# Ledger of designs, part 2: VHH binders against q9xw16

Target 1, 132 residues: q9xw16
Amino acid sequence: MSGWNAYIDTMTAAAPSIKRCAIVGAADGSVWARTEADNVFKASEEELKTFVALFNDVTQVPAKGADIEGVHYVVPRTEESLIFGKKENTGFFAVKTKSAVLIAVYEGPNEVAAQVRKAVESMQTYLNNAGY

## First folded at step 20 (VHH)

Design m2
Fold by ESMFold2, look of step 20:
Structure m2 (fold): chain B 132 residues (1-132), chain A 123 residues (1-123)
Amino acid sequence: as target 1 above (132 residues)
Amino acid sequence: QVQLQESGGGLVQPGGSLRLSCAASGFTFSDYYMYWVRQAPEKGLEWVSTISSSGSTIYYKDSVKGRFTVSRDNAKNTLYLQMNSLKPEDAAQYYCATDAPSGEPDLYRTDYRGQGTQVTVSS
Protein backbone atom coordinates (compact mmCIF):
# COMPACT_ATOMS: atom_id res chain seq x y z
CA MET B 1 0.00 0.00 0.00
CA SER B 2 1.84 3.05 -1.40
CA GLY B 3 -0.48 5.45 0.42
CA TRP B 4 0.41 3.86 3.77
CA ASN B 5 4.14 4.17 3.00
CA ALA B 6 3.96 7.87 3.90
CA TYR B 7 3.17 6.92 7.49
CA ILE B 8 6.21 4.64 7.57
CA ASP B 9 8.31 7.59 6.38
CA THR B 10 6.78 9.87 9.03
CA MET B 11 7.66 7.51 11.88
CA THR B 12 11.22 6.84 10.69
CA ALA B 13 11.82 10.56 10.20
CA ALA B 14 10.50 11.35 13.68
CA ALA B 15 12.73 8.73 15.33
CA PRO B 16 15.82 7.93 13.25
CA SER B 17 16.75 5.07 15.57
CA ILE B 18 13.84 3.07 14.17
CA LYS B 19 15.58 0.44 12.06
CA ARG B 20 12.48 -1.28 10.71
CA CYS B 21 8.77 -0.74 11.05
CA ALA B 22 5.43 -1.82 9.69
CA ILE B 23 1.74 -1.05 9.68
CA VAL B 24 -0.30 -4.25 9.74
CA GLY B 25 -3.99 -5.07 9.93
CA ALA B 26 -5.20 -5.51 13.50
CA ALA B 27 -7.50 -8.38 12.60
CA ASP B 28 -5.13 -10.61 10.66
CA GLY B 29 -1.61 -9.12 10.60
CA SER B 30 -1.71 -8.38 6.88
CA VAL B 31 1.02 -5.95 5.88
CA TRP B 32 -0.31 -2.55 4.80
CA ALA B 33 3.16 -1.00 4.64
CA ARG B 34 6.66 -1.68 5.87
CA THR B 35 10.22 -0.51 5.58
CA GLU B 36 11.86 -2.06 2.50
CA ALA B 37 15.22 -2.67 0.82
CA ASP B 38 18.18 -2.41 3.22
CA ASN B 39 15.75 -2.02 6.13
CA VAL B 40 13.19 -4.64 5.16
CA PHE B 41 10.81 -5.65 7.92
CA LYS B 42 11.06 -9.42 7.70
CA ALA B 43 8.29 -10.80 9.89
CA SER B 44 6.43 -13.74 8.38
CA GLU B 45 2.69 -13.86 7.75
CA GLU B 46 2.24 -16.51 10.47
CA GLU B 47 4.31 -14.51 12.97
CA LEU B 48 2.32 -11.33 12.34
CA LYS B 49 -1.01 -13.11 12.74
CA THR B 50 0.15 -14.38 16.13
CA PHE B 51 1.60 -11.01 17.08
CA VAL B 52 -1.49 -8.87 16.46
CA ALA B 53 -3.60 -11.35 18.43
CA LEU B 54 -1.59 -10.36 21.52
CA PHE B 55 -3.64 -7.17 21.60
CA ASN B 56 -6.76 -9.22 22.36
CA ASP B 57 -5.54 -9.20 25.98
CA VAL B 58 -2.31 -7.34 26.62
CA THR B 59 -2.25 -8.46 30.28
CA GLN B 60 -1.38 -12.01 29.13
CA VAL B 61 1.66 -10.95 27.12
CA PRO B 62 4.33 -10.61 29.86
CA ALA B 63 4.06 -14.28 30.83
CA LYS B 64 5.31 -15.46 27.43
CA GLY B 65 6.93 -12.48 25.74
CA ALA B 66 6.67 -11.84 22.03
CA ASP B 67 8.38 -12.79 18.79
CA ILE B 68 8.99 -10.46 15.86
CA GLU B 69 11.29 -11.13 12.88
CA GLY B 70 12.24 -14.44 14.49
CA VAL B 71 13.60 -12.65 17.57
CA HIS B 72 12.21 -13.32 21.03
CA TYR B 73 11.67 -10.26 23.19
CA VAL B 74 10.92 -10.04 26.87
CA VAL B 75 7.74 -8.05 27.57
CA PRO B 76 8.06 -7.17 31.26
CA ARG B 77 4.79 -5.22 31.24
CA THR B 78 2.28 -3.65 28.88
CA GLU B 79 0.05 -0.58 28.78
CA GLU B 80 -3.50 -0.08 27.43
CA SER B 81 -2.78 -0.39 23.70
CA LEU B 82 1.01 -0.64 23.84
CA ILE B 83 3.34 -3.62 23.90
CA PHE B 84 7.05 -3.00 24.30
CA GLY B 85 9.67 -5.69 23.93
CA LYS B 86 13.24 -5.66 25.16
CA LYS B 87 16.37 -7.56 24.20
CA GLU B 88 19.73 -6.08 25.23
CA ASN B 89 20.15 -2.70 23.47
CA THR B 90 17.34 -3.46 21.03
CA GLY B 91 13.60 -3.53 21.33
CA PHE B 92 10.26 -2.83 19.75
CA PHE B 93 7.20 -0.74 20.38
CA ALA B 94 3.85 -1.83 19.05
CA VAL B 95 0.58 0.08 19.34
CA LYS B 96 -2.93 -0.76 18.27
CA THR B 97 -5.28 1.63 16.51
CA LYS B 98 -8.87 0.97 15.54
CA SER B 99 -7.82 -0.95 12.40
CA ALA B 100 -4.07 -1.43 12.58
CA VAL B 101 -1.04 -2.31 14.62
CA LEU B 102 2.04 -0.15 14.23
CA ILE B 103 5.33 -1.93 14.92
CA ALA B 104 8.71 -0.20 15.26
CA VAL B 105 11.97 -2.07 15.85
CA TYR B 106 14.83 0.05 17.15
CA GLU B 107 18.44 -0.18 18.23
CA GLY B 108 20.08 2.05 20.80
CA PRO B 109 20.10 3.03 24.46
CA ASN B 110 17.00 3.76 26.52
CA GLU B 111 17.03 7.51 25.75
CA VAL B 112 16.51 6.57 22.10
CA ALA B 113 13.71 4.17 23.07
CA ALA B 114 11.72 7.04 24.56
CA GLN B 115 11.86 8.92 21.24
CA VAL B 116 10.71 5.83 19.36
CA ARG B 117 7.76 5.37 21.73
CA LYS B 118 6.77 9.01 21.30
CA ALA B 119 6.87 8.73 17.49
CA VAL B 120 4.79 5.56 17.44
CA GLU B 121 2.21 6.86 19.93
CA SER B 122 1.89 10.12 18.03
CA MET B 123 1.09 8.18 14.85
CA GLN B 124 -1.33 5.98 16.81
CA THR B 125 -3.24 9.08 17.90
CA TYR B 126 -3.23 10.49 14.37
CA LEU B 127 -4.56 7.30 12.78
CA ASN B 128 -7.22 6.81 15.46
CA ASN B 129 -8.43 10.38 14.91
CA ALA B 130 -8.51 9.70 11.17
CA GLY B 131 -10.71 6.64 11.69
CA TYR B 132 -8.10 3.92 11.28
CA GLN A 1 22.02 7.80 41.46
CA VAL A 2 20.00 4.60 41.44
CA GLN A 3 21.41 1.90 43.73
CA LEU A 4 19.99 -1.61 44.12
CA GLN A 5 21.33 -4.29 46.48
CA GLU A 6 20.07 -7.86 46.48
CA SER A 7 20.25 -10.31 49.37
CA GLY A 8 18.69 -13.47 50.76
CA GLY A 9 20.09 -16.10 48.41
CA GLY A 10 21.56 -19.39 49.52
CA LEU A 11 21.66 -23.14 49.07
CA VAL A 12 18.42 -25.10 49.32
CA GLN A 13 17.18 -28.57 48.46
CA PRO A 14 14.68 -29.03 45.63
CA GLY A 15 11.26 -28.08 46.96
CA GLY A 16 12.77 -25.62 49.42
CA SER A 17 12.07 -21.93 49.91
CA LEU A 18 14.03 -18.69 49.95
CA ARG A 19 13.04 -15.05 50.32
CA LEU A 20 15.04 -12.49 48.38
CA SER A 21 15.23 -8.78 49.19
CA CYS A 22 16.27 -5.79 47.09
CA ALA A 23 17.16 -2.61 48.97
CA ALA A 24 16.71 0.49 46.85
CA SER A 25 18.07 4.03 47.15
CA GLY A 26 18.81 7.11 45.03
CA PHE A 27 15.34 7.39 43.50
CA THR A 28 11.69 7.65 44.55
CA PHE A 29 11.11 3.90 44.85
CA SER A 30 7.32 4.21 45.21
CA ASP A 31 7.01 5.84 41.76
CA TYR A 32 8.57 2.99 39.76
CA TYR A 33 7.82 -0.50 38.51
CA MET A 34 10.25 -3.07 39.86
CA TYR A 35 11.45 -6.28 38.25
CA TRP A 36 13.23 -9.47 39.22
CA VAL A 37 15.61 -10.98 36.65
CA ARG A 38 18.03 -13.89 36.90
CA GLN A 39 21.10 -15.16 35.12
CA ALA A 40 22.55 -18.68 35.06
CA PRO A 41 25.69 -19.88 33.22
CA GLU A 42 23.51 -22.06 30.98
CA LYS A 43 21.20 -19.15 30.12
CA GLY A 44 21.30 -15.49 29.29
CA LEU A 45 19.47 -12.95 31.44
CA GLU A 46 15.88 -14.05 32.14
CA TRP A 47 12.97 -11.93 33.31
CA VAL A 48 11.13 -13.44 36.31
CA SER A 49 8.58 -11.01 37.69
CA THR A 50 7.20 -7.48 37.53
CA ILE A 51 5.40 -5.43 40.18
CA SER A 52 3.83 -2.01 39.65
CA SER A 53 4.71 1.04 41.75
CA SER A 54 1.71 0.52 44.06
CA GLY A 55 2.00 -3.26 44.03
CA SER A 56 -1.46 -3.66 42.46
CA THR A 57 -0.29 -5.07 39.11
CA ILE A 58 1.92 -8.16 39.09
CA TYR A 59 3.25 -10.34 36.29
CA TYR A 60 5.20 -13.61 36.41
CA LYS A 61 7.06 -15.67 33.87
CA ASP A 62 4.93 -18.78 33.28
CA SER A 63 7.52 -21.18 34.69
CA VAL A 64 7.50 -19.52 38.14
CA LYS A 65 3.80 -18.67 38.40
CA GLY A 66 2.25 -20.22 41.48
CA ARG A 67 5.66 -20.79 43.13
CA PHE A 68 7.07 -17.27 43.36
CA THR A 69 5.46 -14.22 44.93
CA VAL A 70 6.77 -10.71 44.35
CA SER A 71 5.95 -7.95 46.83
CA ARG A 72 7.20 -4.53 47.87
CA ASP A 73 7.27 -2.31 50.94
CA ASN A 74 7.33 1.28 49.73
CA ALA A 75 7.88 2.62 53.25
CA LYS A 76 11.13 0.62 53.45
CA ASN A 77 12.17 1.01 49.79
CA THR A 78 12.43 -2.75 49.54
CA LEU A 79 11.38 -5.28 46.91
CA TYR A 80 10.88 -8.95 47.82
CA LEU A 81 10.68 -12.28 46.02
CA GLN A 82 9.30 -15.25 47.96
CA MET A 83 10.42 -18.40 46.17
CA ASN A 84 8.70 -21.66 47.08
CA SER A 85 8.93 -25.15 45.57
CA LEU A 86 12.36 -24.36 44.17
CA LYS A 87 13.62 -26.45 41.26
CA PRO A 88 17.15 -26.97 39.90
CA GLU A 89 16.26 -24.76 36.92
CA ASP A 90 15.66 -21.84 39.30
CA ALA A 91 19.34 -21.79 40.30
CA ALA A 92 20.78 -18.46 39.18
CA GLN A 93 22.16 -15.12 40.24
CA TYR A 94 19.07 -12.98 40.95
CA TYR A 95 18.95 -9.23 40.35
CA CYS A 96 16.37 -6.54 40.74
CA ALA A 97 15.79 -3.82 38.16
CA THR A 98 13.56 -0.79 37.55
CA ASP A 99 12.42 1.55 34.76
CA ALA A 100 14.65 3.88 32.79
CA PRO A 101 14.25 7.59 33.64
CA SER A 102 11.99 7.83 30.55
CA GLY A 103 9.63 5.23 32.04
CA GLU A 104 10.38 2.10 29.99
CA PRO A 105 11.55 -1.17 31.56
CA ASP A 106 15.34 -1.21 31.87
CA LEU A 107 16.29 -4.80 32.63
CA TYR A 108 19.80 -4.68 31.12
CA ARG A 109 21.26 -1.48 32.59
CA THR A 110 24.38 -2.48 34.49
CA ASP A 111 25.45 0.77 36.16
CA TYR A 112 22.98 0.45 39.08
CA ARG A 113 22.91 -3.37 39.24
CA GLY A 114 24.30 -4.80 42.44
CA GLN A 115 26.25 -8.05 42.54
CA GLY A 116 23.00 -10.00 42.78
CA THR A 117 22.26 -12.83 45.16
CA GLN A 118 22.99 -16.45 44.32
CA VAL A 119 20.28 -19.09 44.54
CA THR A 120 21.61 -22.65 44.41
CA VAL A 121 19.30 -25.65 44.31
CA SER A 122 21.11 -28.93 44.99
CA SER A 123 19.72 -32.44 45.10
Scores: ipSAE 0.489, ipTM 0.736, lowest interface PAE 1.8, mean pLDDT 88
Fold by ESMFold2, fold request of step 23:
Structure m2 (fold): chain B 132 residues (1-132), chain A 123 residues (1-123)
Amino acid sequence: as target 1 above (132 residues)
Amino acid sequence: QVQLQESGGGLVQPGGSLRLSCAASGFTFSDYYMYWVRQAPEKGLEWVSTISSSGSTIYYKDSVKGRFTVSRDNAKNTLYLQMNSLKPEDAAQYYCATDAPSGEPDLYRTDYRGQGTQVTVSS
């Protein structure tokens, strides 16, 4: 939907080092919006269903890591509604709202990662306040 | 005390070239990954390039790949960014950076970044 794509634009504008991101349904991983064109967020439907289910028990995620877009990440940190994954120069933040999961994949050093986290958490707060 | 000092910025026309340098001191430069990041007015920091401690692994932001070349000279403790075919969108304050372990648990912070050097692209 075109309205959901505006939230993608908001996050990528706030953190320019977001390479790809998506908003997906928390229950089934269905894609509500994603980055397109040259930076297509390309996780499969099956992978996204598995990925969002990680939020059913975030305490198990650091031991297993996480897979998105066919890349395996170590997960050094989780919080009740946040998963942080890292692989070399690439990382992701995923946050859960009432009905959605926001996923942002980025490249760069720790200061860049901090901007990405702030961008997704700001959107998480906005969507939660709007009932999503 | 870690210090990073960027230099080599300036005014160039579109299509022009510029070479940035980053002088490092206060740490064992050859043990650390180095980064170039940039910031345009009213925008967040944007990652540009990464080079491993030995120089054997290099990453570029897609929009600069093929135009920019990162390199390092570990004997001189210096990081370089050769920028060719510059575009107006490349205009920004450019910083070199490194990540270092800190005593504080802060996964989102680059411990060290220089004051930056300005790149302006205009006709």
Scores: ipSAE 0.213, ipTM 0.626, lowest interface PAE 4.2, mean pLDDT 86
Fold by OpenDDE, look of step 20:
Structure m2 (fold): chain B 132 residues (1-132), chain A 123 residues (1-123)
Amino acid sequence: as target 1 above (132 residues)
Amino acid sequence: QVQLQESGGGLVQPGGSLRLSCAASGFTFSDYYMYWVRQAPEKGLEWVSTISSSGSTIYYKDSVKGRFTVSRDNAKNTLYLQMNSLKPEDAAQYYCATDAPSGEPDLYRTDYRGQGTQVTVSS
């Protein structure tokens, strides 16, 4: 298990509603770590490349939405380093660090979103401070 | 308690116009993003437009760009949606919604969304 897998475990432990999670390169969408076994993060390399590119201009994302693991999510708004989407009882939070994008896909009632966001943003802050 | 009440819906012919309003109460309206969503029969909830607290940031669904205009009057705690050049595919129950207290869009929770106003487009 790489060091990046520990960060996956940290986020999933902090927010149990996270079903799948990945840490990918911000430049190319390469997978550095992801949930596996029964909760495999299944986004393709091509999809991730496209996804991380959304951060180049987040203002365009709401109009188009975002796709993760072949699922289309509504993105009502974005922030500079944060893209979040929703689809019924599922959603995702994606945050950009200096060199990575953290993606957490969650399932549950809407109120769980706050916990997921906190987990992902906490990791974002940690990694940024660590130079990643 | 957050309360949202939509109005202004009705029956129009294709190419017609409607202006929807959403009266907000029970929260500091001027501090929150507001959203328009819609749901047509046998379809899921669909996002239509977003407007930031100050109105400085606005987003539209592609299919309504150039036809719909979202605005807000924070002094009146009211959200608006001007709908021009209406198409049959625009027919739906239209809802206004706001963020949850945590700040995330809560478009799919009925307790942060109004009862809706019906828009029908038919020749």
Scores: ipSAE 0.740, ipTM 0.867, lowest interface PAE 0.7, mean pLDDT 94
Fold by ESMFold2, fold request of step 23:
Structure m2 (fold): chain B 132 residues (1-132), chain A 123 residues (1-123)
Amino acid sequence: as target 1 above (132 residues)
Amino acid sequence: QVQLQESGGGLVQPGGSLRLSCAASGFTFSDYYMYWVRQAPEKGLEWVSTISSSGSTIYYKDSVKGRFTVSRDNAKNTLYLQMNSLKPEDAAQYYCATDAPSGEPDLYRTDYRGQGTQVTVSS
């Protein structure tokens, strides 16, 4: 959806350190929008279906970690609607809304990670308030 | 300023036990999640376990679950890792860590990470 691409633009503008991001359906992992071109978000439909199902019980995630874009991340803890992925100087934030999961992949230190988290959580709040 | 000091490492035989300690200062220890991480030679840092500020939520990496027990004493500002049934694969430098000021786990930050404590497993 072209309309959903505006939300991709909003997140990447708010946190320029986001390397790739996507908005996917919470029920099935279907891609509603993603970064494209030189920054294409490269997760398969099968991977995304598995990934969004992690939000069915986030307490089970730390034991095994999580995979996105074929990369394995450690997940040292979670929050009810938030999964933190870490791999060396890179990571992801994923948040669940009523209908969607927002995924942002970044590179950089904690200051960069905090900026990315703020952008993703702000969009989470906006979409939840809008009924998504 | 955040300070973390690890101790309790040593040489043990396979199947043996060690208890690690992490003395914390420079922050309100009881308000923060704590983590154990480890680093074997020529490997990156590996997350081992997590304990919430109250101690009520605990996570372990699958390979150590059932063998390691993390605990904390908030009155003494001390984090512990009881390691039982040690295997050669557990040999590493062990470090404790906490959350970044922004609230996410900060496993790789070196400016408050102590010297670590060495665990060596051999017969």
Scores: ipSAE 0.512, ipTM 0.766, lowest interface PAE 1.8, mean pLDDT 88
Fold by OpenDDE, fold request of step 23:
Structure m2 (fold): chain B 132 residues (1-132), chain A 123 residues (1-123)
Amino acid sequence: as target 1 above (132 residues)
Amino acid sequence: QVQLQESGGGLVQPGGSLRLSCAASGFTFSDYYMYWVRQAPEKGLEWVSTISSSGSTIYYKDSVKGRFTVSRDNAKNTLYLQMNSLKPEDAAQYYCATDAPSGEPDLYRTDYRGQGTQVTVSS
């Protein structure tokens, strides 16, 4: 198990409502770590390649939305280095670090979303400070 | 309590125009992103447009770009959606929505969304 799995564990521990989570390379979408077993993050490498490319211009993402694990999400807005999507009672948060994209898929009410965002952004800050 | 009241819907022919309004109260309107969403019969809720608190950031669904214009008047606590060149596929119940207190949009729930105004497009 790579050291990146520890960060997956940290995020999922901080936000138990995270259903699936992944850390991928910002440049190519390669999977560095992902949730496994009963909560396998199932996005393909091709999909992830496309997804991480969205961060090249986040301002264009709302118009088209974003796909993760074959699911299309509405992206009502974006922030710098942050893409989040909504679909019914589910959603995702994706943040970009210097070299990675952290993706967390969740299910639940808005309060759950807030916790997920906090967990992902906290990890983002940590990794950025660590040079990743 | 957040209150949003949409108006301006109606029946128009294809190519026609409508201007929707959303009157907001119960929160500091000028501090929040506002959204337009719509729901057509037998279809799920669809995001249409986003406008930031100041109006400086705006997003549109691709299918409405160039035809719809979102705007806001913070002094009047009102959100607008100018809809031009309307198409049959634009027919839907249109809702305005705002961010939840957490700062996240909650578009699929009614807590921070109005009752809607009906837009019908038919020849």
Scores: ipSAE 0.762, ipTM 0.880, lowest interface PAE 0.6, mean pLDDT 95
Fold by OpenDDE, fold request of step 23:
Parts: C-alpha cells; sequence; structure tokens
Structure m2 (fold): chain B 132 residues (1-132), chain A 123 residues (1-123)
C-alpha cells in the first residue's frame, strides 16, 4: 500500500457510501491511489486525462457533463475546484488540490451525498495545507 | 415544504416558441439555485438549464444553447424558460427543480421538483 492509499482509506471511512475512490495527478490524470479488491476504481488513464482537464475551465462542464468509468453523469453546476455529477441514485464528487484530483463515486440519496462531499473537501483542505 | 408548479406548456409546430413559468413557495426562493429538467416518454431525466440565486451564473445543455433562455424574478418567486426555435426532440414533460437542503441538486428526486408541464412539438 502506497502512502496515498491511506488517504483513500480515510475518505472511505469518513463516508461509507463511497463505492469507489481515486487520487490522480491534476496535470495528467495518472493514478496515485485508488480503491481496489471488491471496489476497484476502473476509469482508464485516457478517461482520467480527459476528466482532470475539465478543471481547466469548469464553466464548460455543465453543458457536456462528465464521464467516469464509462458512465455519463449530469453536471448541473460547478465550483472553482469542485465538479459533482448525478445519475439516478448515484453520483460523484471531484475536488482539485494543488497537484491532485480526488474523485469519489457514491450511491445513495442526497443526504448521503452531503457526507461524501464533506469527506472529499476535508481531504482537499488537508492536502492543500500539506502542499499537495 | 418546497412547492414548485410549472405552467406554460402546450402544442407547437417545429420552429415555434413557448415560455414556461415555475411558481415557487415553501422556501426562500432568492437563496437557491434553480434548474430546468425534462423527460420524454421512455427516456431518462435530462438536465436543461441552471440559474444561480442572483441570476449571475447560467448554464445550458449544449443542444438548447442559443434557443432557450432561463431567467428568474425573485420578487415574484418565479422561474422562467423561454424556448425558441423548438424542435421535435425538445418534446417532453418539463420540470423546475431546486437544491436540496444539503446544498446540492437532487434532480432525480420528486420532492424538490414540480409536477411538470407538457411540451409537444409536432407539425
Amino acid sequence: as target 1 above (132 residues)
Amino acid sequence: QVQLQESGGGLVQPGGSLRLSCAASGFTFSDYYMYWVRQAPEKGLEWVSTISSSGSTIYYKDSVKGRFTVSRDNAKNTLYLQMNSLKPEDAAQYYCATDAPSGEPDLYRTDYRGQGTQVTVSS
């Protein structure tokens, strides 16, 4: 287990509704850590490269939506360093740090989504303060 | 209790126009993002447009850009959707929606959406 895997464990422990999670390089979408075993995060490197590039102009993301693991999500709105998507009873939160993008895919109602957001934003703050 | 009620739907020919309205009550309308979504028969829910509380931030689905205009009147607690140059693929039940109390939209839930208004486009 890499050092970054510990942060995956922290987020998934904080929000049990996270089904899959990844930490990737903000510049190129390279995978630094991801959930594995029964909850493998399956996005390809090419897909992740495209995904992290969305943060170059988040204002354009709602018009097109976002794809993760071959699934298309509606993105009703964005924030400067936050992209979130919805699809039926599933969704994702993606936050950008200085050097990374944290992606959490979850299943459940919006009450559950709030806990997921809190988990990824908490990690975002921690990593930013640590210089990452 | 959040209440939203859409109106203004109807039958139009391709190239025609409609103006939808959404009357909001049961929450502080001026503090929330508002959304338009639509659902055609046997198709999934489709996001159409977003407008921020002040109206300063607006988003559109690509397929409706240049044809649809979202606006709001916070004094009247009303959301609008001006639809011009309507196409057959625009035919659907149109719903207005707002953010859930957690602060994020939950567009696939009915408790933060209206009952909808039907838009039909046919020659």
Scores: ipSAE 0.748, ipTM 0.873, lowest interface PAE 0.6, mean pLDDT 94

Design m3
Fold by OpenDDE, look of step 21:
Structure m3 (fold): chain B 132 residues (1-132), chain A 123 residues (1-123)
Amino acid sequence: as target 1 above (132 residues)
Amino acid sequence: QVQLQESGGGLVQPGGSLRLSCAASGFTFSDYYMYWVRQAPEKGLEWVSTISSSGSTIYYKDSVKGRFTVSRDNAKNTLYLQMNSLKPEDAAQYYCATDTPSGEPDLYRVDYRGQGTQVTVSS
């Protein structure tokens, strides 16, 4: 287990509704760490490359939505370093750090979204302070 | 406060058409993306279409492409969904939605939507 896996565990512990989670390179979408086994994060390399590129112009993402693991999500709006999406009883939060993108896919009622956001943003802050 | 009110639903035969409307108030309608979602019985809420603030960019669920047309009239604060060639699998409660918060932005809130309008497709 790499050091990055510890951060995956931290986020999933902070927000139990997170179903799958990944830390990827902001430049190319390369997977640094992800949930495994029954909760394996399934996004392909090509898909992740496309996804992280969304942060180059987040203003256009709500018009088009975002795809993760072959699933299309509605993106109501974005912030500078935040993309979030919704589909049925699922959604995702993606935050950008200096060098990484943290992606958390969650399942549950609408109320769980707040906890998921806090988890990924907390990790975002930590990693930014660490230089990542 | 943000308010959305859907209308235009009804009972149609397969191949029929309906035009849904969504009246919006309580926010600057023209500044925000809008989308349609639907929920069929015993199914989750699913995305149908997205339209940008100006209407210049549009996206559809694959299964409705070529049959549904989303549009908006910003002067009337109204969102539309023209549904042609309706299929039984299109039957659902249809909602217009936005993530525009009342007051400060609130990303913890999933979305704003109205009470919905029922679409039934049956021969």
Scores: ipSAE 0.015, ipTM 0.292, lowest interface PAE 7.5, mean pLDDT 88
Fold by ESMFold2, look of step 21:
Structure m3 (fold): chain B 132 residues (1-132), chain A 123 residues (1-123)
Amino acid sequence: as target 1 above (132 residues)
Amino acid sequence: QVQLQESGGGLVQPGGSLRLSCAASGFTFSDYYMYWVRQAPEKGLEWVSTISSSGSTIYYKDSVKGRFTVSRDNAKNTLYLQMNSLKPEDAAQYYCATDTPSGEPDLYRVDYRGQGTQVTVSS
């Protein structure tokens, strides 16, 4: 398959608890691909521009948390290229590659969170190795 | 398996101080991030503070920064929260939390969470 949609399909297949996900440009938040149809990823352009800028210094993110799709998430901690978002039984993982940010929104208990993280980090590695 | 037990809450006037403790057992405490969360009546759980396994990385919610100090003693398997300059909005049931075995923050699990410890701030 062509285009960035195949990478969306790869992540959602690897972690079925992902409700929505997207690949966006790290510089401007432009949407390269996202889940569509019944599960469209609905973050606005302005929200995504603000969101990707969080990766300029992830250590500053926990103090105020993060917004995606108009939902505010607490960020209890970060790692160098990874932001954890939590809100009750939902959450997100976001990882940065050389030129993109991968965002996956999920729902479920801690076992599904680990699988979601593995799916997005595997794609992060793949895209970094491909020069993205 | 994991067991967490909070203590040290009480009634205090605005501007007062309390020190909370969280006794941990059933896991290798020194390997895990620890968190403080709180819940006021009719509200959801709110994250307050994070401390890394070694204690070298610490985060606070903006509204408590400068007033609260999180610490840990890995030899005693105990997490602490020193709360100074307490405000009415700090009144809540306080709980400690940790990561999943895979290392993801797990703030909302009730099955290993203790009863919590109540902090009441009244004039």
Scores: ipSAE 0.580, ipTM 0.810, lowest interface PAE 1.6, mean pLDDT 90

